# Miniprotein binders against q96jn8r1131to1294: the designs that were tried, part 43

Target 1, 164 residues: q96jn8r1131to1294
Amino acid sequence: TLEFLENHGKNILLSNGNRTATRVASYNQGIVVINQPLVPQLLVQVRIDFLNRQWTSSLVLGVITCAPERLNFPASACALKRAAWLLRGRGVFHNGLKICEKFGPNLDTCPEGTILGLRLDSSGGLHLHVNGVDQGVAVPDVPQPCHALVDLYGQCEQVTIVNP
Short names: E, the ipSAE of ESMFold2; O, the ipSAE of OpenDDE; V2, 0.75 times the mean of E and O plus 0.25 times the DockQ between their complexes.

## First folded at step 6 (miniprotein)

Design pa24 (at its last look DockQ between E and O 0.95; V2 from the best seeds 0.00; counts 0 for: pae E 2.7 > 1.5)
Fold by ESMFold2-Fast, scan of step 6:
Structure pa24 (fold): chain B 164 residues (1-164), chain A 82 residues (1-82)
Amino acid sequence: as target 1 above (164 residues)
Amino acid sequence: SPEEIVEEVKKLIEEALELAKKGDPWEAELKLDEALDLVERLGNEELEKAVEEALEAIMKGDPELAEKILREALKLAEEKSE
């Protein structure tokens, strides 16, 4: 079954059999990674459980193509210098560099209860799903193996892995 | 080198300050997150604290406070560079 890895950001507490991640302090240090590679057609989904409106920005999600089990996470996922493709706000980022201005809905405005999904298609395209709706290809030709990453940044203080 | 890291931090702080002035606090956050990572590796606790406080101010929706803190951080970085 899908779980968050025990290697995570310093402010994360895992519960519910490592299927719920809670950021217990501040606005950062909230990176979590799924315990197995994102293989083609596997849909990994998380639900936004709790938003703290004192913060401006919200969660980031995407993939990394390096081994996450011993990775020393930075304070924010967008500061990752290793192979990382991330969705933040309306943008797509590769290793901290914005490579697309406008993709999908604004992630900073998704309410509590929103279900966000990541899936690789058969051609290696990374798809974002929002409440079951495929937003299209955010990143083509993602190298494999890769792992789904969620950064509980800013407003987003809790997420839970949910089944399709 | 530490000197090269300080210059990069200074550049990121200047870019963040300019973005905050233009009404782009989200882009300023990205520059400061990068600066924070660099300063942590540098080991300069005073500069790290200043960058972290500026970033927190932006995250709380207080860009005016962030600008004041960033100007202080820039001065600190410039003193280090020289």
Scores: ipSAE 0.265, ipTM 0.628, lowest interface PAE 3.3, mean pLDDT 85
Fold by ESMFold2, look of step 6:
Structure pa24 (fold): chain B 164 residues (1-164), chain A 82 residues (1-82)
Amino acid sequence: as target 1 above (164 residues)
Amino acid sequence: SPEEIVEEVKKLIEEALELAKKGDPWEAELKLDEALDLVERLGNEELEKAVEEALEAIMKGDPELAEKILREALKLAEEKSE
């Protein structure tokens, strides 16, 4: 069963059998990682449960290729400078550098109830799904193994893993 | 030297405020996190708190409040280091 790893950001409280992550303080320290690497045919999905509109930005999605169990996560995903591919707003980032200005919808505008998904295709391309709709390849040929990551950043205070 | 650290902190703060006013809080946060590392080396608790408060103001969409907080704190830090 898919769960968030026990190794997570300092402001995260895990609940619901480690399938729900809540950021309980501030705007940051909210990185969580899914407990299994992505493989073809595995769709990892999270639902946005709670947003706090006092903040200006929202969650970040992506993957890391480092083993996540022992990483010391930074305060925010923006500081992941190695082995990271991230989706933020409409942009795609690799190791902190924006490599695409416009991909998919703007994650900062996704309302509560939105279901966001990540999967690899057979070529190692990383796909974003939004409410069941494939947005296409965000990142071609991601090195494997890779691990799905969510940063409960800014507005985003709670997400829950849901099954397809 | 402490004076060199204060000058580098000032540069990072100016860059962060410019980024925040352009509507780029992601990059502004990066600059202010760098500034916090330097401020902690100074041991200046007042400036450290000011940078943290400015970050929250930026993340709440108020870069002008952040600027006010940071410019006052920097002026005090420059007076103490001199």
Scores: ipSAE 0.318, ipTM 0.655, lowest interface PAE 2.7, mean pLDDT 88
Fold by OpenDDE base, look of step 6:
Structure pa24 (fold): chain B 164 residues (1-164), chain A 82 residues (1-82)
Amino acid sequence: as target 1 above (164 residues)
Amino acid sequence: SPEEIVEEVKKLIEEALELAKKGDPWEAELKLDEALDLVERLGNEELEKAVEEALEAIMKGDPELAEKILREALKLAEEKSE
């Protein structure tokens, strides 16, 4: 089953069989990683449960290709400088560098209840899904194995892994 | 030297504030994180706290408050380094 790893950001509390992540302090230190690596055609989805409007920005969604169990997480995903492909706002980032200006919907404005998904296609392309709708390839060739990463950042205070 | 570190911190803070004001809190945070590393070398707890508070202000969409906090703290830090 899909769960968040016990190795997570300092402000995260896991619940619901490690399927729910809640950031309980500040606006950062909220990185979580899903236990199973992405494999072709596996759709991993999280639902935005709670947003705190006092903060700006929102969750970051992406993948890492390093071993997640031993990763020392920075305070935010934007500080990941290696082995990271991230979606934030409408941008796509690789190791902190913006590689695409506008992709899909703006993650910063997704309301509570939004279901966000990641899926690798047979060619190694990383797809973003929003409420079940494939938004296309965000990253054309992602190294494998890789793990889905969620940064509960800014407004986003709780997410839950949901089944497709 | 402490004076040189303060000047570098000041530079990073200025860059961070500009980034925040133009609506890029992510890059602003990176600059301030770098500043924090230098501030730790100074051992200036007041400035460290100020940077953290400023980060929160930025994340609340108030870069003007962040600027106020940081400029006051920098002023004190400069005096302390002399």
Scores: ipSAE 0.379, ipTM 0.726, lowest interface PAE 1.1, mean pLDDT 92
ESMFold2 (binder alone), look of step 6: mean pLDDT 79; pTM 0.737

Design pa25
Fold by ESMFold2-Fast, scan of step 6:
Structure pa25 (fold): chain B 164 residues (1-164), chain A 82 residues (1-82)
Amino acid sequence: as target 1 above (164 residues)
Amino acid sequence: SPEEIVEEVKKLIEEALELAKKGDPWEAELKLYEALDLVERLGNEELEKAVREALEAIMRGDPELAEKILREALKLAEEKSE
């Protein structure tokens, strides 16, 4: 069963059997990681439950290739300097550096109720799914094992893991 | 060395200020997170607070406040490098 790990950003509270993550303070320190490695064809999905429009940007999601159980999370996922491939706004970031200007929809504009998914294809390509629609390969050749990460940054204050 | 870290912090703050002035607050934010990591290693609580406050101003959509805070942070970084 998919759950968020107990190791998470300091502003996170887990509920609903560790399937719902809520950021209870500020706009950052909201990183959560799925408890199982992202293996090929596994689709990990989260629903945006609550947006606070006081903040200018929103959630970040992607993968890390380091062990997450004891990772000391930075304030923002984009501050990770190693082993991280992240989607923020329309950009793709590798270890804090922007490697693609425009990919898929703008994550800063996704409304409450949006379901965002991550999946590896058989060639190691990382796919973003939005409301069930595959956006294509955001990152090719992701090293394995890797782990799905969601940063409840800015506007996004709550997400819940959902199955199709 | 602490002196090299201070110089890098100063450079990152200067880059963030330039990006904020050009209307690119998202890129300024990324530079400030780099500065925040380095400032935490220095243990300078006053400079750390200034960087955190500038980040929050950007996140609230107040670039003018962020610029004022960044100018003050730059002065603090310059004093430290001396």
Scores: ipSAE 0.618, ipTM 0.785, lowest interface PAE 0.8, mean pLDDT 88

Design pa3
Fold by ESMFold2-Fast, scan of step 6:
Structure pa3 (fold): chain B 164 residues (1-164), chain A 82 residues (1-82)
Amino acid sequence: as target 1 above (164 residues)
Amino acid sequence: SPEEIVEEVKKLIEEALELAKKGDKWEAIWKLYEALDLVERLGNEELEKAVREALEAIERGDPELAEKILREALKLAEEKSE
């Protein structure tokens, strides 16, 4: 059963059997990680439950290749110094460097109810799924093991893991 | 050295401001978090406060306020370094 790890950003509260993550303060300190490595064919999906339009940015999705169980999370996924591949706004980033200008929808504008998914294909390509639709390969050749990460940044104050 | 770190922080802040002007919001945010990490290591509480306030201003939709906060903080830091 997929759950969020109990190791998370300090502003996160887990509920619903660790399947719902709520950011209870500010706009940052909201990183959560899935409890199982993202292995090929595993589709990890989260639904955006609540957006607070007091803020302008929104959630970040991606993968990290370090062990997350005892990781000291920074205030934002942007500050991760370990190998990280992140989807923010419309961009794809590797350790702060923008590697793709426009990929998929603008994550800063996805409405409540949007279901976002991450999946590795058999060749190690990282795919983004939006409301069940595969957007294609955002990142080729992701090193393994890797772990799916969601940063409840800015507007996005709550997400829930949903099964296919 | 502390002086070399201060120069790197100034560079990151100026790069962030330029990125923000271009509308590269997420790159600007990343540069500011890099600056924040360096400023924390320096122990410069004034500059740390300015970077944190600038990040919040950007997130509230006020990048003009973020620029004013950061430029004032850089000016004060330059006065001390001289």
Scores: ipSAE 0.709, ipTM 0.846, lowest interface PAE 0.7, mean pLDDT 89

Design pa4
Fold by ESMFold2-Fast, scan of step 6:
Structure pa4 (fold): chain B 164 residues (1-164), chain A 82 residues (1-82)
Amino acid sequence: as target 1 above (164 residues)
Amino acid sequence: SPEEIVEEVKKLIEEALELAKKGDKWEAFWKLYEALDLVERLGNEELEKAVREALEAIERGDPELAEKILREALKLAEEKSE
């Protein structure tokens, strides 16, 4: 069963059988990781439950290729210097370097109720799904094993894992 | 050395402020989080607090306040070292 790992950012509270993550303070320290590797054709989905508009940025999602169970998470996914492929706003980033200017919708403007999904295709391409619609390949040839990561940054204070 | 770390922090802060003015918000955040890591290692609680407050000001949509906070903290840090 898909759930968030007990190892998470300092401001996270897990509930609903570790399927709901809430950031209880500030705008950062909100990284969560799914409890099993993202294997080809597994669709991992989260729903945006609550947005706080006092902040300008919103959630970041992507994959990491390092083992997450004992990782000391930084305050922001932005601070991950190695082994990270991230979608933020409309950009695609690898270890802090922007590798694509414009992909999919602007994640800083997705409303409450939006369902965001990550999936690897059979060739190792990372796909973003928005409300069930495949946006295409954001990152080709993702190294494996990799783990789905959500950073409840800024506006996004709560997400829940949802099944397809 | 502490002197080398302080110079790297100043450089990162100046680069971040320039990037923020140009609208390169992601690169600005990356530079400031690099500065935060270095300041934590330095053990300067006042400068660390300033970087954290500046990051929050940017996230609230006030980069001018962030610049003011960071420049004031750098001046105070230089006064102490002298």
Scores: ipSAE 0.528, ipTM 0.749, lowest interface PAE 1.1, mean pLDDT 86

Design pa5 (at its last look DockQ between E and O 0.90; V2 from the best seeds 0.00; counts 0 for: pae E 9.7 > 1.5)
Fold by ESMFold2, look of step 6:
Structure pa5 (fold): chain B 164 residues (1-164), chain A 82 residues (1-82)
Amino acid sequence: as target 1 above (164 residues)
Amino acid sequence: SPEEIVEEVKKLIEEALELAKKGDKWEAVWKLYEALDLVERLGNEELEKAVREALEAIMRGDPELAEKILREALKLAEEKSE
């Protein structure tokens, strides 16, 4: 069963059988990682449960391509300089470098209830799903194994893993 | 050299403030985290606090407050390095 790993940002409280992550302080220290690597037939989905609109930026979604169980996570995903492919706003980033300026919808505008999904296709392409709709290939060739990552950043204070 | 690190921090902060004014908040946050890494190596606790406070201000949608905080901190850092 899909769960968030116990190794997570220090402002995260896990609940609901480790399927719900809540950021309980500040605006950062909210990185969580899904406990199983992505494989072609696995769609990892999280629902945005709670947004605090006093912040102006929102969650980051993506993958890490190194083993997550013992990583020291930085305060925010944007400081990941290694083994990371991130979707932020409409941009795609690899190890801190923007590689695509506009992909998919703006994650900063997704309301509560939005279901965001990640999966790999058979060629290693990373797909974003929004409310069940495939947005296409964000990253054409992600090294495997990789794990889905969510940074409960800024506005985003709670997400829950949901089944497709 | 500490002076070279201070100059790089100043450059990153100026870039972040320009990005924040343009509404490129994520890029501004990125630049400030790069600056923060260097500031922590310097051991300049006042500048470190200022960068963290500016990050919060940008996240709350107040880039003018972030600029005020960072400009004051940079003035203090330049005086210390002279």
Scores: ipSAE 0.006, ipTM 0.312, lowest interface PAE 9.7, mean pLDDT 84
Fold by OpenDDE base, look of step 6:
Structure pa5 (fold): chain B 164 residues (1-164), chain A 82 residues (1-82)
Amino acid sequence: as target 1 above (164 residues)
Amino acid sequence: SPEEIVEEVKKLIEEALELAKKGDKWEAVWKLYEALDLVERLGNEELEKAVREALEAIMRGDPELAEKILREALKLAEEKSE
């Protein structure tokens, strides 16, 4: 089953069999990684459960190709400089470099209840799903194995892994 | 060297300030996290605090406060470079 790893950001509290992540303090230190690596055609989805409007910005979604169990998480996904492909706002980033200006909906403005998914296609393309709708390829060729990463950042205070 | 780190920190704070001014919050945050990493290496707690406060101000949606703090941080960094 899909769960968040026990290795997570300092402000994260896991619950519901490690399927729910809650950031219990501040606006950062909220990185979580899903245990199962992405494989072709596997759709991994998380639901935005709660937004805290005292903060700006919102969650960052993406994948990492390093070993998640040993990763020393920075305070923000923004500080990941290697092995990281991230979706932030409407942008796609690789190791801090913006590789796409406008992709899909603005993650900073997704309301509570939004279900965000990641899926690898047969060619290694990373797809973003929003409420079940495939938004297309965000990253054309992602190294494997890779793990889905969620940074509960800014407004995003809780997410839950949901089944497709 | 510590001197080189200070100069890089100054640069990053300056860039963050300009980015914050034009409303580019995410990019400003990126610069400040880079600065924070370097400041932690310096061991300058006062400057570290300033950078953290600036980050928080940005995240609270208070650009005016963020800019104020960033200007103060620049002064601190300048003093360190002297």
Scores: ipSAE 0.688, ipTM 0.860, lowest interface PAE 0.7, mean pLDDT 94
Fold by ESMFold2-Fast, scan of step 6:
Structure pa5 (fold): chain B 164 residues (1-164), chain A 82 residues (1-82)
Amino acid sequence: as target 1 above (164 residues)
Amino acid sequence: SPEEIVEEVKKLIEEALELAKKGDKWEAVWKLYEALDLVERLGNEELEKAVREALEAIMRGDPELAEKILREALKLAEEKSE
């Protein structure tokens, strides 16, 4: 079954059989990674459980192409540089560069209960799903192997893996 | 050289403050994380603390406080190098 890896950001506490991730301090150090590679057609989904509105900005979703099991995670997924393709706010980012503007909904404003999904298509395109609805290709030609990543940043303090 | 790294840190901080004033908060935060990486390599713990505090201020919606923190830290760093 899908679980978050036990290697994670320093402010994360895992519970519910490693399917729930809670950031217990500050606004950062909240990166979690799914325990299985994101292979084509596998849909990985997380539900936003809790938002702390004392912070601005919210969670980041994406993929990482380096081996995550013993990685020393930075404070923010943005610092993963070449290893990560990230969806934050309304943008798509790689290596500190905005590669797409205004893709999908604004992740900074998704409410509690929103289910966000990541899936690779057969051509290696990374898709975002929102409450079961495919938003289209955010990133073409993602290098493989890759793993789904969630950065519990800012407002988003808890997520839970949910089945399709 | 340490002096070249300090100048790059100053440039990143000024770029971040300009982005924050424009409301580009994600871009501002990214520039500050780049500055933080350089400051950590430099080993300047006072400047590192200032960048971390400024990041938190921006995340709390207070970019004016972030500017005050960063400008004071840069002033002190410049005085110490003299």
Scores: ipSAE 0.540, ipTM 0.768, lowest interface PAE 1.4, mean pLDDT 88
ESMFold2 (binder alone), look of step 6: mean pLDDT 79; pTM 0.751

Design pa6 (at its last look DockQ between E and O 0.17; V2 from the best seeds 0.00; counts 0 for: pae O 5.1 > 1.5, placed apart)
Fold by ESMFold2-Fast, scan of step 6:
Structure pa6 (fold): chain B 164 residues (1-164), chain A 82 residues (1-82)
Amino acid sequence: as target 1 above (164 residues)
Amino acid sequence: SPEEIVEEVKKLIEEALELAKKGDKWYAVWKLYEALDLVERLGNEELEKAVREALEAIERGDPELAEKILREALKLAEEKSE
């Protein structure tokens, strides 16, 4: 049911019925978005399949609140500004501001095989799940509609959508 | 105007360099991606290339190379402003 949208960063190739995203070049231009809105209690999960350690940073997870179907994605999710709430490293970010200093594990150090999940609770709080464990509310009261976003940045060159 | 956008790009690059000097790597990278978006729209291929190469140098773990690239790009942009 869940797939990555055909509109994605230019270095992405989709495979496995649009459930696997591979960044085939460089370290950026790797943004993918889930094909349906993140509605309350829907858990969207991706598995880290391949890490290339020549790069210093790794994947970014988050939500985007603009319509993604025909969006011209920037080279990095960092450039999405007001439209995105992002988890990068241990920080939570919105519109160039770090809104939480340390949240969950460091995403730059998660190994291959890690399963990362995003879920909205009934009050609109965005939760991060790591290997099935809810890390808590990273972002309260996310505007809707929103879509789950993965930026295959730096080390992270492949992810696959996995069912709960 | 194109000149106003070039000045905004220069400000973003200078802010990135100051943030990097203070050890604020993520904010420095954020400023450079904002600069990249603006220079792509300008069509200034030399400045765009410099920002892209600086970002890659940072992600490879070479921030000193990134600084060198950006400072040279700023110098060349000033000279061409005439």
Scores: ipSAE 0.640, ipTM 0.809, lowest interface PAE 0.9, mean pLDDT 89
Fold by ESMFold2, look of step 6:
Structure pa6 (fold): chain B 164 residues (1-164), chain A 82 residues (1-82)
Amino acid sequence: as target 1 above (164 residues)
Amino acid sequence: SPEEIVEEVKKLIEEALELAKKGDKWYAVWKLYEALDLVERLGNEELEKAVREALEAIERGDPELAEKILREALKLAEEKSE
């Protein structure tokens, strides 16, 4: 069963059998990782449960290729210095550099109830799904194994893993 | 050394202010998170608080407050370095 890994950002409380992550303070320190690496047939999905619109930015979604169980997470996924590919707003980022300016919907405007998914295709391309609809390849060739990551940043205060 | 870390933090803050002036919030925030990581290792509570408050101000949509906080922090760090 897909769960959030026990190693997570300091402002996260896990609940619902570790399938729900809540950021309980501040606007950052909210990184969570799925407990199983992505494989081509696996669609990892989370539902946005609660947003606090006082913040201007929202969640970050992406993958890391280093082992997450003992990683020391920074305050924001955007500070991950190696082995990360991230979706933020409309941008796609690799290790702090924007590699695509427009991809998919603007994550900063996704409402509560939106279901966001990550999947690898057979070529190692990373796909974003929004409410079950494939948005295409965000990153064409992600090294494997890689691990799905959600940063409950800014507006995003709660997400729940939903099973396909 | 602690002195080298403070100088690197000052440089990152100055870069963030310049990026924010050019309207590049993303890279400004990125620079400030780099600064925060270094300041946390340094243990300078006043500078750490300033960087955290500036980041929060940016995310609340008040970059002018963030600039004010960071400029005061740079002034305080410069005075303490001598």
Scores: ipSAE 0.399, ipTM 0.706, lowest interface PAE 2.2, mean pLDDT 87
Fold by OpenDDE base, look of step 6:
Parts: C-alpha cells; structure tokens; sequence
Structure pa6 (fold): chain B 164 residues (1-164), chain A 82 residues (1-82)
C-alpha cells in the first residue's frame, strides 16, 4: 500500500496509517515522500485536506531519484539541488532551474479537496493529474526508480494519499 | 569567471528581495539558495554569511530582518563587481 515514509520534514506529523501528513508548525519543514517508487501506469494521488491562508504559496509536487530513506530533508523542496523534478505554481523545475513556465493549473490556487496525481507513462514521461484529469507530460524521460515527493509548504497544511 | 558569478549573485539577491517584499517566500528562498550555491563557489565567506542569515531570517518568519540583510548582501555583491 502507498504510505508516506517515516523519514520526513521536521514539522510533519503522520497519521491514518501514514497516509495523512500534517504540518503542525510554521510554514515549512514539510517534505514527505511516498514509499513506493513510481512505475509505469501507477497513479499516485494526494488530496489537499487543509489550507491555512495566513501563508502564501502552497504545496510542491514532484519526484526524486535518490534514496529517500537516507535524505536529510531541507526546510523546503527548493533546496533540493540534485535528482529533483518539482512542480510549483505553474512552473516545472529541475534541480533549481525552471524548465517550464506554464504547465497545468496553478498549484498555489488549488482549493481544499483537490486531488493531485503523478503518473509515469511507458516512455518515462511524468504526468500530472488534477481531479482525475491528465494534464499532460510535465517532465519527459524521468530517471527510474523515482519517488513521488510532496512539500507541504505555505498554505498547504495537510494532505492524504488517496486511491484512484 | 568570478566576475560573472558575482553579477549573477547580485541579480539573484535583487530578485529575492523583490519577491520577499511581495510576500512570495517560496521563490525568495529559492533564489537565495541559488545565490548561496554560487557564493560558495566564489569562496566569499562574508557574502555567504549574509545570504545564510537572510535565509534564516525568512525561515523564522522575520521578513524585515531578511530584507535588511539582503540589502547589505547586495551592497557587498556590488562592491565585488566593481
């Protein structure tokens, strides 16, 4: 079953069989990683459970290609300078560089209840799903194995892994 | 070249400052981490310290202090570029 790893950001509290992540302090230190690596045709989805609008920005989604169990997570996903492909706002980032300006909906404005998914296609393309709708390839040819990463940042204070 | 690195650092700090002013913490921090990487390559300990302090200020929720430090960092970067 899909769960968040016990190795996570300092402000994260896991619950619901490690399927729910809650950031219990501040606006950062909220990185979590899903235990199973992404494989073709596997759709991994998380639901935004709670937004605290006293903060700006929102969650970051993406994948990492290094061993997540051994990572010392930084305060935010933007500090990941290697082996990281991230979606923030409408942008796509690779190791700190913006590689796409406009992709999919703006993650910063997704309301509570939004279900966000990541899926690899047979060609290694990383797809973003929003409420079950495939938004297309966000990152082509992602190295495998890779793990889905969620940074509960800013407004986003709780997410839950949901099944398709 | 070192001069090119300094110019890029200056740019990143300026961008971070503007982002911080409008409350975009995420992108501000992102820019500062990029700047920090370059400063580390440059080996400028003083500038590195300033950038790190600014990052810490943002992380602890003190944007005013961060802005102050970033302005100082900008000054340092400008001096190095001259």
Amino acid sequence: as target 1 above (164 residues)
Amino acid sequence: SPEEIVEEVKKLIEEALELAKKGDKWYAVWKLYEALDLVERLGNEELEKAVREALEAIERGDPELAEKILREALKLAEEKSE
Scores: ipSAE 0.023, ipTM 0.319, lowest interface PAE 5.1, mean pLDDT 88
ESMFold2 (binder alone), look of step 6: mean pLDDT 79; pTM 0.741

Design pa7
Fold by ESMFold2-Fast, scan of step 6:
Structure pa7 (fold): chain B 164 residues (1-164), chain A 82 residues (1-82)
Amino acid sequence: as target 1 above (164 residues)
Amino acid sequence: SPEEIVEEVKKLIEEALELAKKGDKWEAVWKLYLALDLVERLGNEELEKAVREALEAIERGDPELAEKILREALKLAEEKSE
């Protein structure tokens, strides 16, 4: 059973058997991580439950390659050094560097109810799924082990893990 | 050393301002979060407040306010080092 880890950003409250994450303050300190490593073909999906439009950016998702159980999370996933590959807006980022300019839909504009998925293929490529549609390979050759990460940043104040 | 960390924070803020000027919003925000991480560990409350308020201004859709906050913080830091 997929759950969010008990170790998370300071502004997160977990509920619904650790399957729902709510950011209860501000616009940052909202990083959550799935409780088990991504293995090839495992599809991890979250639904956007609530957007607060006083903020301009939204949800970031991706993978980290460091052990998350005792990690001291920064205020934003973008500050994770070299251990993270992130999808933000339409960009793909590694260590703050934009490695792809336009990939998939703009994550800053996805409405409530959108289901976002992460999956590794057999070659180690990280795929983004949006409402069941595979957007293709966002990041080739992700190092393993890796862990699915969601940063409830800006507008995105609540997500829930959903089964495929 | 603390002095080297302060110089790195100033450099990150200056890089963020240049990136914002070029329209590279996400890289500017990245530099500011790196600065925030360093300044929190350093314990410089004045710089920390400036970086936090600039990041919030950006997320509220006011990047001009963010630039003003950061430029004032850099100027004050330079004056105090004298």
Scores: ipSAE 0.723, ipTM 0.850, lowest interface PAE 0.7, mean pLDDT 89

Design pa8
Fold by ESMFold2-Fast, scan of step 6:
Structure pa8 (fold): chain B 164 residues (1-164), chain A 82 residues (1-82)
Amino acid sequence: as target 1 above (164 residues)
Amino acid sequence: SPEEIVEEVKKLIEEALELAKKGDKWEAVWKLYEALDLVERLGNEELEKAVREAMEAIERGDPELAEKILREALKLAEEKSE
């Protein structure tokens, strides 16, 4: 059973059997991580439940290759300097380096109800799925083990894990 | 060492302001997170507060307010060191 880890950003409240994450304050301190490693063919999906338009940026998705159970999370996933591959806006980033200018939809503009998914293919390529549609390989050759991360940043104040 | 850190903080803040002016808000906020780490190591609570407030202003869509906050904080920090 997929759940968010109990180790999370300090502004997060978990509910619904740790399957719903709500950011209860500010715009940051909202990182959550899935409780199981992202193994090939496992599709991890979250639904955007609530957007607050007083903020201009929105959620970040990605993977980390460090052990998340005891990690002291920074205020934003953008502050992760090592072992992180992130999708934010239209960009793909590895440890702060932009490796793709435009990939998939703009994550800052996805509406409530959007379902976002992460999956590794058999070659270690990280795929983004949007409302069931595979956007292609965002990141090739992700080291394993790796863990799916969602940063409830800015506009995105609530997400829920959904089954495929 | 502390003098070198102060110079790096000032450089990061100026880079962030130029990025914000160009509309590169993600990169601007990221530069401010780097500055925040250094400011915390310096123990300057006034500058730390200003950096956090400026980041919030950018995320609310008000980079002009962020610039005002940061320039006032830098000026005050310079006066205090004298």
Scores: ipSAE 0.546, ipTM 0.763, lowest interface PAE 1.3, mean pLDDT 88

